# VH-VL binders against q9h9l3: the designs that were tried, part 120

Target 1, 176 residues: q9h9l3
Amino acid sequence: PRKMVAIDCEMVGTGPKGHVSSLARCSIVNYNGDVLYDEYILPPCHIVDYRTRWSGIRKQHMVNATPFKIARGQILKILTGKIVVGHAIHNDFKALQYFHPKSLTRDTSHIPPLNRKADCPENATMSLKHLTKKLLNRDIQVGKSGHSSVEDAQATMELYKLVEVEWEEHLARNPP

## First folded at step 7 (VH-VL)

Design J34 (framework fv_amlenetug)
Fold by ESMFold2-Fast, scan of step 7:
Structure J34 (fold): chain C 176 residues (1-176), chain A 120 residues (1-120), chain B 108 residues (1-108)
Amino acid sequence: as target 1 above (176 residues)
Amino acid sequence: EVQLLESGGGLVQTGGSLRLSCAASGFTFSNYAMTWVRQAPGKGLEWVSAISYDSDYTDYADSVKGRFTISRDNSQNTLYLQMNSLRAEDTAVYYCAKARLAVAGPFDYWGQGTLVTVSS
Amino acid sequence: EIVLTQSPGTLSLSPGERATLSCRASQSVYDNYLAWYQQKPGQAPRLLIYGASTRATGIPDRFSGSGSGTDFTLTISRLEPEDFAVYYCQQYYSSPETFGQGTKVEIK
């Protein structure tokens, strides 16, 4: 069976007015929720806006952060050849400047059966926080410290496991 | 309109303490970093301290580190600078200024300043 | 820390003339995180330029900024009477934030 991991990235603002999203943290967990990777990442451009309310990133996290080029290499070695689960995962792949095969990508923001279980419209893009509360009865992304990418990756894997059998069967019949 | 009004300056003896305040209005105070910049009589500008929009990040010039503490009260739209162990070289006009960004950046609005005089 | 050195210390010019002010950094100011301020006697500084070349709101187009890396310039294309003041550059790339020592633009 093909190995499966879940990923969640945090981005900070770089470039003019802080409008460019640059990778500043990445967390990867295995099927059981064990952490495989969790590092703060130093963008190659100066950070204009830490976006701390959402990212949880602060200036002190950058002191010993792994440079982007090195971190990217480490992350890609973990992701390559595996089924990668994420929520709105195209944002994570964009921040990594990486293409992952669609056939090996699972996006919990675009799985109709998952929304159905949460009593939400099947084609709506629901937040990770909402789905986690509704289906797992767990509050994530609480407080003003920003999101924990480990917590988000773990929740994303648990959400996927709720629909895994149904969705993998659907994909086998309807390859992307 | 954006307004920054400093207060708390005055004459103080070496070794003494002062607390400066800056009342902000005309913008969403809790979205921006704030700073204190000082200017000794007839001299140039010297950055003193900065605080992020959420108070989680603070920074200080080496000359004031360990003696000055920057803080803010977002519910009252007020920035503070607690100055302890004052020295003659701390004599300056102290300006409150708003950063353009939540963490750092250039200072787009300034108060009129408050004079701090430290003498024996 | 990044040391900013401004030159000349004083520019003596007449209204209508062009003023060119230099700011040199001891190390690279990445992302062009360099600002220029104007200060008149008894007044607080006023932001003119940020991001090395972006004019702040309300600043006349006779003010322009240029440069990158370690060498930055503020140009006032045609001096007006109200432009005679002290000008400071500032870097906000690296902590501590630092200002240059200033260039005084004075009437001849």
Scores: ipSAE 0.000, ipTM 0.472, lowest interface PAE 16.1, mean pLDDT 87

Design J35 (framework fv_amlenetug)
Fold by ESMFold2-Fast, scan of step 7:
Structure J35 (fold): chain C 176 residues (1-176), chain A 120 residues (1-120), chain B 108 residues (1-108)
Amino acid sequence: as target 1 above (176 residues)
Amino acid sequence: EVQLLESGGGLVQTGGSLRLSCAASGFTFSNYAMTWVRQAPGKGLEWVSAISYDSDYTDYADSVKGRFTISRDNSQNTLYLQMNSLRAEDTAVYYCAKARLAVAGPFDYWGQGTLVTVSS
Amino acid sequence: EIVLTQSPGTLSLSPGERATLSCRASQSVSDNYLAWYQQKPGQAPRLLIYGASTRATGIPDRFSGSGSGTDFTLTISRLEPEDFAVYYCQQYWSSPETFGQGTKVEIK
């Protein structure tokens, strides 16, 4: 539906020994995969570990990045009242310090029919990369710049669309 | 097809230096991270060092930090490990391995290994 | 650093039996960035599974991986003679990358 978006975030390490995951990039796409939001975000705490090998984030990306409080307001304005699709999306919501209603949340890491289509155990938590390769025959999270949150959000939306009819019917009969 | 050939191993005395090379072929070397993993005789695998596709990211195990330097030459499809201040506990077979990703493992192709023996 | 602990240290089984190997992480391995390798004497390691559950190219379907967070499992559904080897898990989520100490699967 038109009220559905997909989100993917990149985190950097803050806090002692960089163990805390802080939001440093957020991408949001609409149902058709068009980008609605894509910004580098400056965490409120000192960045100890850019986690560049995974996040693709470097010090230069933080120079005109949007401060966390401003970015959070922009992002929440887009998410509010919409069905939000993500992969292991609780991590994204935690980084945003935000609770989205469960009835409007779709987590592609916890949709048994999606795992079934990929010939994976229904209760297993499969990576976005694995599901995308198995079901869409595409390799994501490869290449020279680390993970692309835009690419990940687009793949997440396409994965959800494979089970959308079946899963929405299931949720209507078994409301959260 | 995909091939990784290590060279430069041998016998060296404690405190000495050695440079390992790994010649890569059969894939686009400049697109992938590369790593060195070692295995002491009769022991398990120990990750030593990794370098991203563009050399912007390098990392080291604490046991070798400050003594070993990983580098690569994308024009020659070659990975290097410069080992300084060698210790007896550095004795191991050193494997060159290709990561599946541009910045990290897992490691899908491995060389045959080169033995480094450090004696006192 | 994330310490990976494999159990059992040695698993003694006969051909045809199922092998279940465990790998436990001292901290959560996010995004299922956990791999399994097989090593035979005198040979380099061979990648079996990556992303916790994705079989590498050319790996027989009797090998499967599962788990998430801190608890991971490699299963060999029906041991073949060539499967008797040492198996290592490896995390590539947190720097430094680390390997488990290995599980030896040997003939009973």
Scores: ipSAE 0.000, ipTM 0.484, lowest interface PAE 15.6, mean pLDDT 87

Design J36 (framework fv_amlenetug)
Fold by ESMFold2-Fast, scan of step 7:
Structure J36 (fold): chain C 176 residues (1-176), chain A 120 residues (1-120), chain B 108 residues (1-108)
Amino acid sequence: as target 1 above (176 residues)
Amino acid sequence: EVQLLESGGGLVQTGGSLRLSCAASGFTFSNYAMTWVRQAPGKGLEWVSAISYDSDYTDYADSVKGRFTISRDNSQNTLYLQMNSLRAEDTAVYYCAKARLAVAGPFDYWGQGTLVTVSS
Amino acid sequence: EIVLTQSPGTLSLSPGERATLSCRASQSVSDNYLAWYQQKPGQAPRLLIYGASTRATGIPDRFSGSGSGTDFTLTISRLEPEDFAVYYCQQYYDSPETFGQGTKVEIK
């Protein structure tokens, strides 16, 4: 039994018209929801669009933010060798420019039993907000100030815990 | 039926090396994590090392880290434990066991064990 | 590492009696990632219970597990002659995986 963490990242827009998503915040929590990492991260490229309504990132957060290369090293030290839980986690790994082994990756946006518990079609991709409301009776990502990546990582871990035993047994029979 | 058969145990001097093998049959070996658990004579069980179904992840007890290497050959349904720099406290029966999960977890099938004796 | 402490060290009972074995963890074992094993002399361990309360395939219903957090119990409702053995608890929540020191269930 490997240590398990949950991750959620916030991205800002860089590149032409702000269409490139660059890492600007990363939160990692342990199995019990305690924060292991939570830092604002300075992208190596000029920020065109803070996407503040969704990311919660503002210019002031970038003043003392950890440079991407340093933050990436810190984050990968935490993730390496652990089961990593996320929601649509491929986006987080892409922003980190990182490949995590499939055998150690758990994506709560692609777990059919979790959707079934929420009375949703098993193969549909449901939002973190929807699953958290349906299964944990908790509202996340509320208001106009942007999302909290800590709150999202905590919710993601709690959602995974609802199906952990069943899903781990499924993965043993059906390895990716 | 599921069978795990260990081999490679024996008498070895301190500082020596030994390689244990575990031949698996009766299940899809490549779907499950595998582990080595040891038991010193008259003592309790101690987990030694685990390897995921695809070898992407390995883990070790602190007492063996840097000295032991776990590996597997899914084409031959065989698990290995390479033991280097052996110490007297490594003397134990070494069990090969199948995890219920792809990464690790409770061990639902065990071999009969192979005795490793390390003499000073 | 999580240390598991089993009590009693030895339990002396007669066939037909109820056996209650305790396993206490130094830290919370979340999600009930706690297993119980039976071991007879000269034999490999046999998985009885996993997930704190789920019986493994082929295990008689006289064996039951309960508990959560740091306090776990294995109950054998009516001891049969073949149940006299050493019992180990094991956590698989955190690395390294650890076992308790064992409880010997012996004939009185």
Scores: ipSAE 0.000, ipTM 0.486, lowest interface PAE 15.3, mean pLDDT 87

Design J37 (framework fv_amlenetug)
Fold by ESMFold2-Fast, scan of step 7:
Structure J37 (fold): chain C 176 residues (1-176), chain A 120 residues (1-120), chain B 108 residues (1-108)
Amino acid sequence: as target 1 above (176 residues)
Amino acid sequence: EVQLLESGGGLVQTGGSLRLSCAASGFTFSNYAMTWVRQAPGKGLEWVSAISYDSDYTDYADSVKGRFTISRDNSQNTLYLQMNSLRAEDTAVYYCAKARLAVAGPFDYWGQGTLVTVSS
Amino acid sequence: EIVLTQSPGTLSLSPGERATLSCRASQSVSDNYLAWYQQKPGQAPRLLIYGASTRATGIPDRFSGSGSGTDFTLTISRLEPEDFAVYYCQQYYSYPETFGQGTKVEIK
């Protein structure tokens, strides 16, 4: 059985002018799309910009949110040793202040066969919303209150499953 | 003083394309989100598109999604709106506006607008 | 999307009077992510209030904002001649960002 999970994080703005992206929610799903982790996360710095239209994060979510240091430990225990799927996943790892081995990382924004199936240029970075609509015929991120990281993680796993066999074979021949 | 100067507006036929530009000065352009807001003749304000300080986040009104593309060049302090497949309903004054924060928020400074007229 | 409904559509007043403008949201606007703008004919909008009640830089203290949840108010305590304009509320809490249809404050 493949030990594979998909992750999606939501970030809020901290620091002067809100320009620092700090982790505020993380969702992790297993291969079948079942939720393994979904928590609001309290950044160590004051939140200047909730970025609610994209993040879905509101002040009320921070009241009992898990502090960053504790949440990070919980998340890394889930990710370590597994194949981790994400979309533009470098942003998630940066927010987690974490390095995941490239050999175990799958980024659905950089898989040429996936873009090809969507009738998109192979080298272009397509949005998760576009790929999900084109390949799964589903609309995501249509909510009135920002994106759902659970929905995004589930869509990301399903997109990867469309190219899993051919992409894993490619990686076996061309190790990262 | 903060200044935003739009350009690129004009008359275009339905189905045509236009690219709007907004030249920014008087603030650190690369630190703030930017937006395009339009106003049809005699009508109210309609938000069109936004882009974060680093281009990592972009968003579009449903009415323009798939047809318009927002982009920015932080080295030139310039915001762009590429408008394709234009419709008569896209006729409006297009304003460039600066968000108060890096990702989004209320718009604290506005340009004077550029008129886009789409006719058959 | 969150629909913002402004009332009244037109407010006819004389200089020196108090103006009270309402903005009602179809859903709760959390964290008071509600702004007010002033627009004069032929001009770009000007930010007056953000965070429901915080005055923007350079805005006179006769302008004040209040409210939370679904009901928000802009108050101009004593109208000056330059205050006759169209006023718009805007929520930046939920995607897509939306504006109200506007309230015109005109001279009686």
Scores: ipSAE 0.005, ipTM 0.534, lowest interface PAE 12.4, mean pLDDT 88

Design J38 (framework fv_amlenetug)
Fold by ESMFold2-Fast, scan of step 7:
Structure J38 (fold): chain C 176 residues (1-176), chain A 120 residues (1-120), chain B 108 residues (1-108)
Amino acid sequence: as target 1 above (176 residues)
Amino acid sequence: EVQLLESGGGLVQTGGSLRLSCAASGFTFSNYAMTWVRQAPGKGLEWVSAISYDSDYTDYADSVKGRFTISRDNSQNTLYLQMNSLRAEDTAVYYCAKARLAVAGPFDYWGQGTLVTVSS
Amino acid sequence: EIVLTQSPGTLSLSPGERATLSCRASQSVSDNYLAWYQQKPGQAPRLLIYGASTRATGIPDRFSGSGSGTDFTLTISRLEPEDFAVYYCQQYYSSPYTFGQGTKVEIK
């Protein structure tokens, strides 16, 4: 069967009043948490709002950033045919302008057993930070200078591993 | 329903090699990590090696690192342990066990074990 | 590596009595990634408890696990004849995975 990777993307604001979310960084890790990809990405549209408090992206990161079209090709080559784990992963796929098969997608924000282990309502959408603190006793997204997509991707993979057996059995009985 | 059957044990000379196999049935082998645990005669349990469901992750006890290689064939539902440069201290019953998780975890099913005796 | 020390080494009891087995870790075992196994002579180990306190499938409710951090306990509330065996604790929190040296529960 197919290998598994975890992804986390950072977005900046483009378009009118910076309301459009455009890809500005992508990190992909393998099952063990080793980095397979981590690049700053230059959107094809003018950046109106760096959203630095959340994204960690600054103008300096754009100077040598990989153009979107090239980055997208590199990223899709890694994701295609693999089980892809993410947190609220639909936002990452939207920023990539990519459709990944639902049968190969795992979203840690929509896995009821994971919320149950964290003593959270099964159908609530809990933040990655909260689940990681509760289940792994680890603080991520620390500080006020934006998030590390590498750290977030690593945490996401470790969270999925806690429920992998139960969830894969559930998906085998209830294919998406 | 879950069954694990080890084979390949026997008498081997110090410095020799031996390959153990474990045939699995009754569960989806490709979804779980597998492990080898050994027990010297009259002694306790010692973890030897583990391999993830997709072979992407392998790990070894320091006592066997560089000498033993764990591998699996998901198409044949079989786990292997290649043992090289064997020492008297490697004499033990070797158990194949299934982890509860895809990478590793507690071991919920065990085979009957196969005896490896290393002598000069 | 995390070293697990079990006590007592041997526990001599009669059927119907309560058995309390200790497992102490040299470092904190986070997330309660601690398991207990039962082994009878000539047999493979059998998983009893994982996650420090969760009973494995088919394990009678007289077996219970407790503890966290560095101090863990396996309790058998009322010993049955089939419970006389060697018991091992195991941590699966950090590599290398380690077992305790075992506690033998024997008939008095």
Scores: ipSAE 0.000, ipTM 0.464, lowest interface PAE 18.2, mean pLDDT 87

Design J39 (framework fv_amlenetug)
Fold by ESMFold2-Fast, scan of step 7:
Structure J39 (fold): chain C 176 residues (1-176), chain A 120 residues (1-120), chain B 108 residues (1-108)
Amino acid sequence: as target 1 above (176 residues)
Amino acid sequence: EVQLLESGGGLVQTGGSLRLSCAASGFTFSNYAMTWVRQAPGKGLEWVSAISYDSDYTDYADSVKGRFTISRDNSQNTLYLQMNSLRAEDTAVYYCAKARLAVAGPFDYWGQGTLVTVSS
Amino acid sequence: EIVLTQSPGTLSLSPGERATLSCRASQSVSDNYLAWYQQKPGQAPRLLIYGASTRATGIPDRFSGSGSGTDFTLTISRLEPEDFAVYYCQQYYSSPWTFGQGTKVEIK
């Protein structure tokens, strides 16, 4: 079977007015949902906005966090040559300062058959929480303490599995 | 400072076409999603379309699907909205806005808007 | 689509008073993916709050957001003259991204 992983990253705000999204946590799971990587990551720039409501990141998590350059190397070693599944995955790749081949990238926010199964417009960008509730009958991202990137990566993989056969056939006929 | 400047608005007949442009400066344009939001005279805000930082993801309001196309040129720091098959209901001020993130989300900076008037 | 209904349509208040603006969603807006904007006549909207309760950069602490699920509130604790404007809520939880119809806060 083709090696496939799912990724979800949490970003904090750095730079002027906290407008730059910098990687602060990354979780990667395998096809079965087992965790391959889950680390808090220290941005090279000063954190202006922890964005705690979404990221779940607090100052305490940064004390023992892995420096960005080291974490990036570890993450890219896992992603290279694999099919990488994510939700709005361009945000994650941007935060990693990484280009992953489009032929090996699967974005569950941009898979028309998945939206169709959820009774949503095919070309709409639906949230991970919405698709997970509609299609897996599972509540994720509950509470006010921020998201679990492990939970999000696991949900993303499960969502992709619902359309994997038909979408891989589509991509074989319509190479990206 | 962040600046967004819309242009291309004007008077057009029903069934006609217009292309709006938004010139961006003061931030790394290629890192953020961009959006068009419109407002009919005396009415509220209506989201029209969004495009991700790399043009790989686009999304549209149902009222404009199949008629409008959003695009961007990161080398020129410019956002576009191609509007075809225009209807009287498309009459509005069109705002260019910057998303807070690389894929659509809340919009933290807005241009001044450009007026599009569609008449018979 | 998620329809956002704001109430009241108009608030007539004096400077120094507390303003409470409501936004109700036709479906649950999970993750608190709810933003508030301020718009003055002839001007573009300005982001005030995102994530239901997080103030945007440069926004005074008299503005606060609260709520979850289908019921959200924007509170202005003590109105300043510059706060008289139209306020819009917006959900970015589910496409299409939708705005409420607006609440006008006008001087009494």
Scores: ipSAE 0.000, ipTM 0.460, lowest interface PAE 16.6, mean pLDDT 86

Design J4 (framework fv_amlenetug)
Fold by ESMFold2-Fast, scan of step 7:
Structure J4 (fold): chain C 176 residues (1-176), chain A 120 residues (1-120), chain B 108 residues (1-108)
Amino acid sequence: as target 1 above (176 residues)
Amino acid sequence: EVQLLESGGGLVQTGGSLRLSCAASGFTFSNYAMTWVRQAPGKGLEWVSAISYDSDYTDYADSVKGRFTISRDNSQNTLYLQMNSLRAEDTAVYYCAKARFAVAGPFDYWGQGTLVTVSS
Amino acid sequence: EIVLTQSPGTLSLSPGERATLSCRASQSVSDNYLAWYQQKPGQAPRLLIYGASTRATGIPDRFSGSGSGTDFTLTISRLEPEDFAVYYCQQYYSSPETFGQGTKVEIK
């Protein structure tokens, strides 16, 4: 079947008051959870707010970071033509300034069977941390030093695998 | 110049609800994370909840998860704590505090606190 | 959850003496995300030290912080009458944020 990858990005604040989310790290894992890509990325704009508690990004990570334009090219080569799994993935695609076909996109924040399995309302948007704890009995995004995008991408892939058969059948019957 | 003023505390029955407010002034409220810290009578400090400058991220102590909800109104410079299913062990002075940096503690400014008493 | 243990529970000292307060973490506090607060009866806490060793604005130089990893110390080089209070350490490295149980510095 078609190759599948999971992605998670970390963003820092740029622009006025640091309110613009700019890509500062991207992690991509394959179906088995092996890392295909994990780089710190230098935004083209001045970083106003590192958002370190959530992003895990510090000034030291920017010293040898891959410039955005180059990183984007590398990332898109990995994503193109594949099924891409993410959590609230529209934020990642926005930060990448990239459009991925809906037919090849899987968003674990918008999969009703996944919420149902977690005993959550089907129409609610649940956090990755909550779903991972409830369904995989694993704590992620712990601490004040920021999230690991590798850990988040791996958890996202594992969550999707719990409903993959059911959801792929649903999508085949109800194409987006 | 920075001022934080809590309100909404009082006596409430076990199982009841209460909403605390914190009015902020003297700094650009929308640029900083905010937190609630409580202190039971004669006891130490306990962190309760935090919210990012844009409300995109919230965090809670395990003792209050599912019962308390932190929120903020940046247009009114006000922080809130909605407390539901109150228990006797929630009895405490509740402090509103500002993070020194945009992302987390330490907490450089504190309000004077508001007392919440939960009784049967 | 990182548990912070402060010792001693109470320090009985005279003005002019040195106070040394300990805070030990159950696991490493990376990036030195450790703060110290002073609290007087009926008052809100006041930030003294953050980043393990950086004095907050307006804090006298008789207050100093040191340590890293799991072992942290607050030192008051020469106690003034206004320094008799309860002191709390706090880590902001790992969620949930946690405070130590406090050390009371009281007059002999």
Scores: ipSAE 0.000, ipTM 0.446, lowest interface PAE 19.3, mean pLDDT 86

Design J40 (framework fv_amlenetug)
Fold by ESMFold2-Fast, scan of step 7:
Structure J40 (fold): chain C 176 residues (1-176), chain A 120 residues (1-120), chain B 108 residues (1-108)
Amino acid sequence: as target 1 above (176 residues)
Amino acid sequence: EVQLLESGGGLVQTGGSLRLSCAASGFTFSNYAMTWVRQAPGKGLEWVSAISYDSDYTDYADSVKGRFTISRDNSQNTLYLQMNSLRAEDTAVYYCAKARLAVAGPFDYWGQGTLVTVSS
Amino acid sequence: EIVLTQSPGTLSLSPGERATLSCRASQSVSDNYLAWYQQKPGQAPRLLIYRASTRATGIPDRFSGSGSGTDFTLTISRLEPEDFAVYYCQQYYSSPETFGQGTKVEIK
């Protein structure tokens, strides 16, 4: 295995009309898909909109959730210095209020060879669900209860592994 | 044009130390993992050690753990292998090789090798 | 560690014949992170195939790789005089990275 992890976060709505996206769950898996971290996270602000259809977060999950400040510290210890894979990963980093070096960041929503393998336009931002179904023949994010961030992180790592060799070579020749 | 040039090999006594160097050119050295692979006379290939593009990840074969240290200087485009407590079994041609990936992988370019002979 | 076992140890053939080389892993090599190398006497190894079946740049199409899981094969469809060499398989999936013991392809 390599010094590489995949991350997926779930956000809830805070602030006026729930317009602010606040971290409410984070899952991190290693190269083989083993779970390194998976916690519900309590935002420091009042939750206005659980966004349950998308996040899978319900009020019950917040009862014993890890406070944001503590969870953030734990997560950053895992991510720092590693190649971090995600899908539309800048949203996750924004929710974590964290800057990860671009040279160590891999975003499966912006890898042209991956879209090409899926018979999708290279410059389009495809959903994780679509790429996973097309390339791995697996249905994720099924049902109305929201997403599993563990399942999403695992799928994201497997997708990246399909293009890892060619994309790392591309990045070496074209540093971000 | 990718080039890897090893140096530092030679004759050394058991228990002694030796430092190998590999000078790299023709590619962006700081973007790739680097490795040392050795081959004892008349024997097969044995992976020795690897280092990621940023030095944050290093790994070693069990036969050399605690005795060998891999390092790199990205500003000088140079890979090193510090070998301590050398044994007769360490006698081999040592190859410097470039990985295809930033952290590991198949090795697409190899140096000519440098011979290390460990004797009593 | 993953142990790679190559067979046969020596393969004696004539130019123009097909060579089939086997590499078996003691446990599954996921993602097909298996490579094949060619080594001639006095020379450094040369990468032929990576990710089980992808030819490296400049490698003739008579070389092909196949297999998955624990069983991998390198095929040389029509041996050229320059192909008589030692061939090694290597896995780069699990640490430590390991090589097979080699198969020598020699002239009959």
Scores: ipSAE 0.000, ipTM 0.474, lowest interface PAE 16.8, mean pLDDT 86

